# Ledger of designs, part 5: VHH binders against Isopentenyl phosphate kinase (IPK)

Target 1, 332 residues: Isopentenyl phosphate kinase (IPK), of Arabidopsis thaliana (Mouse-ear cress) (q8h1f7)
Amino acid sequence: MELNISESRSRSIRCIVKLGGAAITCKNELEKIHDENLEVVACQLRQAMLEGSAPSKVIGMDWSKRPGSSEISCDVDDIGDQKSSEFSKFVVVHGAGSFGHFQASRSGVHKGGLEKPIVKAGFVATRISVTNLNLEIVRALAREGIPTIGMSPFSCGWSTSKRDVASADLATVAKTIDSGFVPVLHGDAVLDNILGCTILSGDVIIRHLADHLKPEYVVFLTDVLGVYDRPPSPSEPDAVLLKEIAVGEDGSWKVVNPLLEHTDKKVDYSVAAHDTTGGMETKISEAAMIAKLGVDVYIVKAATTHSQRALNGDLRDSVPEDWLGTIIRFSK

## First folded at step 13 (VHH; from w6 with W103F)

Design k2
Fold by OpenDDE, look of step 13:
Structure k2 (fold): chain B 332 residues (1-332), chain A 122 residues (1-122)
Amino acid sequence: as target 1 above (332 residues)
Amino acid sequence: QVQLVESGGGLVQPGGSLRLSCAASGFTFDYQDTYALAWFRQAPGQGLEAVATISGSGGSTYYADSVKGRFTISRDNSKNTLYLQMNSLRAEDTAVYYCAADFYESWTYDYWGQGTLVTVSS
């Protein structure tokens, strides 16, 4: 009886999700979570991750009291002999938002100099703030039945050299995923080999993870619909959403949807495709690097029907006509 | 509270030079590598246009084609100030100039100054 050891084909990572700080926290308010958005995002992630038929009842995994609350939201007795729902392999990375940014900026931890008392204190304060946010996000997802594990980059051996990633323990992340959990990482204060300390952004983490884990797609959840040709505001009602950006082999990129007709500018200046990105050239370039790996990048407003589509991976085969977001994709 | 304050605008003749400053308070420009800083301008009757962008690390810069070779974006971290050096100014450069910052790792700019008027006229 040849035990056909079915080579458990280590399923590739399906999606890496960036939860933007602006999407899940309130801007300009110190350490305030946007609860409504976070709850919707948690539900959407559950729906996107769940393989097969949705169970009749969501089994929450948060059996702890929240600060200021007298009640536990999840009941352990709800966990019966029910077959554990299978979840697709997702990784979540969130920004600091209103958590950590103020402490870090005020103390100057991003510049290094741990020998200074203010920097050392700021380092500690930043870590406290961002890990508090991380815990709340982990809890929110856990309440939706997602088996989430908070993974602080500092504690997982992430470090930098002149702000570039020098060391990262991806083995821990991989092991967590292989064990059926969803890692939740975050922007963090980390040790820097040259500066002493610095801030490791969520974007840098996403890039590093995408490069090594090669997910099927990456989703950036933000507080705007996507990338515009100009910053959207009430004073800019004519701002145009860039729905699709194509990335070439050389790393160059161009807007393919909509076709921006250079009609109105009298000046023969061949408006280089680069002039229509509303000042987001640097960020687009970063996303383009991910796209060059053959990984679709979706930029979409959090807690919308469009974010659900993106998270589900519905955009891989076809882009709906009513799509409101930005796709950055490798063009052969 | 985060605040951006532009200065340095004024009247200048064609071919002249002007240096704009943007002083930031409440945050630092060099906070993150992915931090985007930018100068925008709005000419009378026209929409907002990105003029120049600089990454948080200062390693990457972008310029609109219309200003390439004439304008230079820079920052002084010690002063927490963003600059736009404008040379060889033209009438078409007449606009209100704004500085902006992406602070929350968003795909837009979160903070804006009030703007400074640049008028290029003979």
Scores: ipSAE 0.631, ipTM 0.853, lowest interface PAE 0.8, mean pLDDT 90
Fold by ESMFold2, look of step 14:
Structure k2 (fold): chain B 332 residues (1-332), chain A 122 residues (1-122)
Amino acid sequence: as target 1 above (332 residues)
Amino acid sequence: QVQLVESGGGLVQPGGSLRLSCAASGFTFDYQDTYALAWFRQAPGQGLEAVATISGSGGSTYYADSVKGRFTISRDNSKNTLYLQMNSLRAEDTAVYYCAADFYESWTYDYWGQGTLVTVSS
């Protein structure tokens, strides 16, 4: 279901944001949220959604109560005093990071076989793990005053067939957006027509959403500045950030900033262009299909000034020389 | 917790063949949060080179020009193992070969094996 974006800016889906597992969870620590990053990311999303029309006081929306806690994150009386602000339409998708992986891997839920007791138990445990993460993401965004609603693909009736999307109706997502909420979807365990069950990844979700919602841009938040010509490490201090990748009408792509090809006529061109994307070619090709639609794709380090610029949409017309990240965009 | 372990390296004559294996533990190739799996190599005195890459679904592959037509990347999901079949080996293929994964959706390879040495000499 496509939304009408020709009537006004307030009705257009502005951005789909992927909170990558590396951006919001701790590597090598099962089910551990990177609290500091998540807090900053939530603040940056609020700023981007308000398009610079931020009030001086942020009033949170999480006034729920959990077992064992008497603390509530906001005073409900303050909500009634908030100045009305128009939020740009964002959709958030987050990866599972360290959540759900142990349960899915140990039980084989990703392989199907839902009739087996271990798989059924694993399906339950995987969903508990990823929905716990989803809840904490929703809380963090709500605490920043974002009217956020967690929307698990399983609960929305999404399903697959041999791991490909079979049913992913967007009616509920669209109604949520039209009601003034920000949906937060995530990688989830889902039913599969052939396997019984499997895992539906956040990246599959984003491609489905981008194809149907036609956002102005898509942002992937990660824990590195962007895509490099080789994996950055202390042993690779000369790794070069690839700032722009151009996508042609046929879906082919090439790195155009920095210019990594030899153009000097005195040099043998047979040694000029090689593999310059650090092994990310398959992922770039998938993002290129989004870019081919005219939808910019930004890959940027979360919780930085660079991610704020990307989230704001400042990069659509021009890219400042001091901005650090990777842009994949259509260039005829 | 997440670990990649390569095996199958060794000494081989030019023109020979070798099959590398990479066993994964602590995550699964079928989880679909793994965007890409790859083999890299590092020849003496050189930087890392991406040799072959396979998508998380297994439907898309990439090969460096230097190995195209000679090397084949594949995986066996039931064994949680990534493979590199190396045919028509040359002295230039001598390197330490590494298995790598982009597990946390970092848009870089964030998990690496320890490497396995391949030596091509007569």
Scores: ipSAE 0.550, ipTM 0.811, lowest interface PAE 2.1, mean pLDDT 82

## First folded at step 14 (VHH; from k2 with E105D)

Design m6
Fold by OpenDDE, fold request of step 15:
Structure m6 (fold): chain B 332 residues (1-332), chain A 122 residues (1-122)
Amino acid sequence: as target 1 above (332 residues)
Amino acid sequence: QVQLVESGGGLVQPGGSLRLSCAASGFTFDYQDTYALAWFRQAPGQGLEAVATISGSGGSTYYADSVKGRFTISRDNSKNTLYLQMNSLRAEDTAVYYCAADFYDSWTYDYWGQGTLVTVSS
């Protein structure tokens, strides 16, 4: 009985959050978590998820020893008969960042071929790395009182066929949410029906989740403010942040804020839009697919006041004048 | 360590052709579908311009209007090399050309080559 996820009167998913690898890991250091960002992100998520007044005490839910630590950081004896905080329905998906990409790239797991020893070994190594990251993220959020459940796609029955999602256990995700938990998924190495194996990206996961769960909005946390008209760098001080992109019914998109002075050339607006996105057309297109569902997509720098606004859903009704991020939104 | 190395630049006459190469080390181009590879160029006194992009899967390509129909971005996974075939070159194509790689979740390009100079002159 395909649980028609559509009929359950259950409150719609409020937000799907993508934790970009660049936001939570150190780019140039193998398997290094950006602890400061992760901590701030955890706090911001807690704030965004909590409905009502913040409880007097945060119930930490990580009661395990951290590697290298002799003590448990949470006082379990203090949890008492405290009223359980109500959390809105969130799903977290994180990228691999500095975890797993080396193992995957070196072994060629994305190309398939499990019959090759190097691919099989790389498959295992990749999963070890990404699941370690997943556990650390789950624990970080748990320490902030968020009831997180790690849901590794491979272990949850996600698989692909020619890199397209062939199977996903969304029922398990839904049950987890309905039980008051926050699923934490991640990019993963998965079995592929045709290739043998491949990499299932977080973006593919988010798209699939957004299509089925229809969240109110999606937030992409990254290490840059948003999408620029050119790659932002110290050498490009004139890079312009694209604050809002409108998506049409046909899936086309255009920058609506700021108004970019298009030189008089009768260039097809759709084509021109591609010239002003700093080479991010592929990613914008993916986000646009989500937006086409009527789901706002917010791209924002992690651990900022703007990321908090995005996570809170404050951008749904109005865009503040001081907004620093990129909104991708369906335009009727 | 991730490294991108461009080659193939040089002097060419208007109407001529040139093929640029970008050899990657430390990662593979076809790691994830969300990875993007791109060629950028910077003309003298101008900012960076995206010339051509290709998705990690290779299924999607985009070109600047200025080069559409003349330039082709491609990759050879076996060689872990990105290419830019440039045909019908014009004086305005004169620039330093850079190869760039976008890793998943960056919403920008994380790694860049040193660049290769293309000069189109009679």
Scores: ipSAE 0.689, ipTM 0.880, lowest interface PAE 0.7, mean pLDDT 90
Fold by OpenDDE, look of step 14:
Order: sequence, then structure tokens, then C-alpha cells
Structure m6 (fold): chain B 332 residues (1-332), chain A 122 residues (1-122)
Amino acid sequence: as target 1 above (332 residues)
Amino acid sequence: QVQLVESGGGLVQPGGSLRLSCAASGFTFDYQDTYALAWFRQAPGQGLEAVATISGSGGSTYYADSVKGRFTISRDNSKNTLYLQMNSLRAEDTAVYYCAADFYDSWTYDYWGQGTLVTVSS
């Protein structure tokens, strides 16, 4: 009896999601979570991860008391012998937002110098803050039935050398995914071989993950619709959303939607495109690096119908006319 | 509270130089890619224009074509100050210059200074 070991086709990672700090935390208040957005994001993630699956009962996985709450929000007794829903392979990375940045900034932990008491203290304080945020995010997602595992880069052995990633073992991340969990990583204070310590940004983490795991697409959730040609504000009502940016083989990028009517000066479209990104050229360049891998990057406002579309991967085949976000895509 | 305060503006002759400073408080410039710092300007009757941008890590810079080769954006993390060195100033550079910071992966600039006026006139 030849046990047909069904080659469990190691399904590729579908999506890496960046939860921007601005999307899930309040900007002007120390260590405040934007609960409404986080809840919606959790629901949207669940929906995206279970896309194509039959509706299933939400199995809440947070069986702990929340600060300020006397009751556990999840009913453990409701968990029957039901077949566990198969979640698509997602990785979540969140920024620190109003968590961690204050502590890091105040202590100067990003500059290194663990020999200094303030830096050492700040290192600890920063980690306390960001890991608290991480826990709350994990819990929020768990309450929505998403099997999330918090993964602190520091604890996973991530380190830098002069702020460059020196060690970033993805084995634990991979194992977590293979076990049917959703890793939730975050920006973190890490050890630096030269500086002693530094801050490892979520963006660096995402870049590293995207490079190694090669997801189908990457979604950046933010608090604005996407990238504008100028900073959107009440004083700038004419700010134009850049819906599509094309990335070339050489890493150059250009806005392709909308078509920006450049006056008659034969300005090399490539250079002109940089002047119309509202000062976001550096960030776009980072995203373009991901796009160059053949991975679509979607920048979209969190907790919107558009974020749901992005998370679902609906933009991969076609861009809806009513799309409100920014797509950064490799153009051959 | 995060605050940005610009200084260094003033009247200068064409061809002259100015150095703008933006002192940040409430946060520190870090070498992380999590945010961007930028100088914007707004000329009278014109829209807001990005002049120069520097990544959080300081490893990447961008300049508008109009200022490329003349302006230099830099930062001193020890002083928590952003700079814009402006050389070979032209009348067209006359504007209020603003310092701005992108925080928390907002993909926009959340914090702004009050601006400093630069007037280039003979």
C-alpha cells in the first residue's frame, strides 16, 4: 500500500501586509490604538485570507482579559470539531506608530550606544512599547478568528550591522506560516554589531520578507488614500491621487495614471515624474524595489472598500475605474 | 507635541546663498526608513512644491529639477535639525519654505513648520 504522500504543495505567500502606524494608531496621542480602524482591518484581513472559502464561524482565539474589561470576549465553548478554515498565507508587519517612536526618539536608541544608561533604558522601553502594540494587534486579529502569532524581530534573532540587516533568519517565520499561522512582525529595537543597537524599521522588514518570500502582492495600509502629487490638505484641495506607478527594469519609475499633462517642455518623463510625487520619492523608491521583484505594491487607506480590494488581491488582474489608492507595479 | 521650526530665511541677491534650518522637537531624526523629511516651498500665487527630500535613514535624497545642483538637503541628528543649503539663488526661488516630516508610514507629510520666507531680489 504505497502511501501516496500527497505533496502538500507549499502554497506561496499570498500577501505581505504593512500596517502603517498611522493606520492603526493615533498620531497625536502616545500609545493609543485606533480601535475602530484596527477592528475593520482585522475583519478585512479575515475576509481576504478566507477568500473563496465558505462562510465559517469565527473562532475567537483571544481568551484573555483585556485591560479595562472584566470579561473574555471569546467563547471557548463554541469551538466545536469543525474543520479549521484554511487561511491563505499572509504575513503582517506593523509599524510602531505612536508606540515605540517616542521612547526611541527620547533615548536615541537608533543612534546606538548601549553603554549609555539612557540608551539602554530606551532600548528596553522601546521594546516594551512596540511589543505591547504587537500583542494588541495579535489579539485583535485573533478575536476575528485569525491564527496570529506575534513575532518580535529581536526575539527572532534579527540584528543589524551599521543599521543594515546582518541577521534575519526567516526559518521561524516560514515554519510559522507552514503551521497555518499568520506571523505578525513589527518594527523593533535590535542589536547592532557596530553601533550596539538601532531601530529596525517595518519597511526594512517588509523589504527583506518580500525579497525572500516573494509574495504575490504587498499591501501598505495607511491613513491616506495613497500617494499624491502633493501633500493632501485642506489648503491643497487640488492634490491628485497617483493611481498607478510603473517601475522599469532599471528601477526607474513613472506615474502612468493619471497622465500628468506636462507642458511642452520635452522634460524627460522620467525626471518629471519625480517632481510630481509630493515629496514621496524616497518612499516610492523603496516600494519600487519591491515592485522590481515582480511583486505588486498597493498603497491604500486602511478600513476602506479599497483596502479590502487590495487585500483580496482584486487589483492583480485589473484595476477598477473607481480605484482609490496607488499601485506600484513592474512594467516590462 | 511634534514641532518643526524653520529659520534662516531672508532677503538675498540673485546668485547669493542661504542656509535654512529646521529644528525639530517632540521627535528625533532617526536613520530609519520609516519616515521622510522634506523641504517644500510655496511661491506667491503658486502651489506647494517639493524642493528636496531626504529619507529617514538619510541614505536617499531627492531634488526638484528646478533646484538640482544648487540646493542640498542634509540633517544633523545630533542637533535634530534639517538643513537646506541654497546656492546660486534665483528670483524664481522666492517663496515661503516649509519643513515637513512624514511619520508613521502615512505616505504623506503630517507635520509642518510655519515656514520661513526667502526673497531673492536685486
Scores: ipSAE 0.738, ipTM 0.890, lowest interface PAE 0.7, mean pLDDT 90
Fold by ESMFold2, look of step 14:
Structure m6 (fold): chain B 332 residues (1-332), chain A 122 residues (1-122)
Amino acid sequence: as target 1 above (332 residues)
Amino acid sequence: QVQLVESGGGLVQPGGSLRLSCAASGFTFDYQDTYALAWFRQAPGQGLEAVATISGSGGSTYYADSVKGRFTISRDNSKNTLYLQMNSLRAEDTAVYYCAADFYDSWTYDYWGQGTLVTVSS
């Protein structure tokens, strides 16, 4: 029973979802999870993943005991009575948010230099921080009855070269999906063949996964409705949500909904887009590389009715008039 | 805890040059390549405009068409400082200039300095 992984066909993955650090951790408060938001996100993910009838009661899968705690989150006796649920194939990637940042910044682990004692200690501390977050995300999803498996890039043998992916074998991720589990990957400290070590970000992970797994769509959950033409604030009440960005065959892109006030038919995709996207051009360009593959990208505020629509995958065929979010989509 | 402090603004004649600096504390902006740092400006009676952005790693930059070829964004990682070199200044460049960061990968800029005034007048 030998498997040939090279040139394997992509499996049918429905969605890759990014739990943005701003959506699931508290800003300005180191290593603090946004528990209420995470709970809603976990519930929404379960609803989006389910195929068929919803059970009358959700029975969780986290019946482990935390070290130092007498509390177990779920009653194991309930699992024996529940009917097996079928789930669409999702992959979850989460950002580090307020986790890992302090440890990496103080040690310089993102700059490399593993021979220095502070960098080696920082590598250890950073990984403790981000894997702790990963475990808590996995617990939250498991409490909603999602069969989640945390999969840290470092432990999966992933490495970089000058911060670009050098080795990222997907065999274990693919087998986990095929076994009916939902992988949960995250930004991590990894070895780097030039720097010694660095940080592998969640967005790089998502690009790699999308390129190889070819999901039907990708969802970025954040704490704003989507991309605006300028950052929204009380002093900028006229900021305009950019609802749709079209991507061409060469990866260039243009805002097409709404049409901006100085948009002209004579302007090339790239030139018009650069002046009107609130300084988010770098991130839009990275998402456009995914959209060029025919994979819709949705950017939307977590824990809203809008994020549920995006997670469900309903936006490919029709965009409701009242939907609030940003769609980045290939233009045929 | 996170702080951005701009400096280097002032009065300058048309055609002149200024260099703005933004000192960051409470985070290291070269931590991840997906973070973004930017200069914004707001002229009297106008909305906020993104002038230039640079990725957290420094590998990608973008400029508003109104400043291309005249302004250069750059950074010094050892000083945790962002710069905006402004050349060939015009009256239309008169504005308060703000340093901003997308630290939490929020798809918006969450952290802002207090601004530094640039006045271009003859």
Scores: ipSAE 0.590, ipTM 0.823, lowest interface PAE 1.7, mean pLDDT 83
Fold by OpenDDE, look of step 15:
Structure m6 (fold): chain B 332 residues (1-332), chain A 122 residues (1-122)
Amino acid sequence: as target 1 above (332 residues)
Amino acid sequence: QVQLVESGGGLVQPGGSLRLSCAASGFTFDYQDTYALAWFRQAPGQGLEAVATISGSGGSTYYADSVKGRFTISRDNSKNTLYLQMNSLRAEDTAVYYCAADFYDSWTYDYWGQGTLVTVSS
């Protein structure tokens, strides 16, 4: 009896989503979640993930009390014999926002030195803060019927050596996805082989995930429309949204939309592109590394129609004329 | 409340050097890669220009072509201070210089200093 191990066509990961701290937390408030944005983001993620017709009823999966709340938001009794909705394979990574930063900075955990009581304590405190955020995000998504699993890189065995990723086992992440869940990872305090400890950023995590899981596209959710040629502000009304950035084989990148008419200075087009990114060159470079893998990167304002489009993957085949965001894409 | 305060600006002759400082208060510099610190400048009648950027981890730096090789961005986390070492100053470097910080992974800069004037003149 040849067990026709039906090659479970390991469906490729469709999307890795970065929830920027600015998108999901309140600025200038310690450990404050932006509830409205998070709720909209959760709803949009649900819509993007659902394969087929949306079920008539959302099955909420948060049956626990939130701190400070007397009520459970989801009713278990509402779960009938309904066919479980199939979700496409997504991975969510969120930044710390206003969580963890204070603890990490105050203790100096990023510098290492676990032998110091303050660093050890700070390590613990930082993790408490970021995992609290993680739990809240997991809950928000769960309430929207998304089967989310919180996954701390530390708990998954991720570690660094002199701040570089030394170990990043994806086995648990993969297993989680294969089981039909949506992993929710976060920036974390991790052990460092040389320093003792350090901070593992969400961006590094995303890069690692993208490299190994090769999603169809990556979405960065933020609180601005995308990358501008200069920092957008009321004082800079002429800031121009960079709608498309092309990445070359060598990892170089250039703005392709809009075509920035560089006046008279014979500035090497390649170099000029770097000067027109509003100081976001380092972040763009990181995103470009992902794009170089053949993975489209979308930077978009959270909780907008544009974020929904990005999350849906609507930008893969064509870019709408009314698109408001930044696409970073490999260009042959 | 997070505050950034620039200092070190002034009058300097062409070819001279200045070191700008940006002291941060209300927060501590973190080594998270999601953070970005930058120096911007605005010359009279010109738009805001990014001069130099450093990642939160300090592992990556960027310089505008106009200042590459002459300017150096650095930070001292113990002092919560961002620096811009400016060497070989030119008349075209005359501007108000601003420090800026992205602490929320915003793909923009959320916090700005008041600026410090640098005048390069013979």
Scores: ipSAE 0.736, ipTM 0.892, lowest interface PAE 0.7, mean pLDDT 90

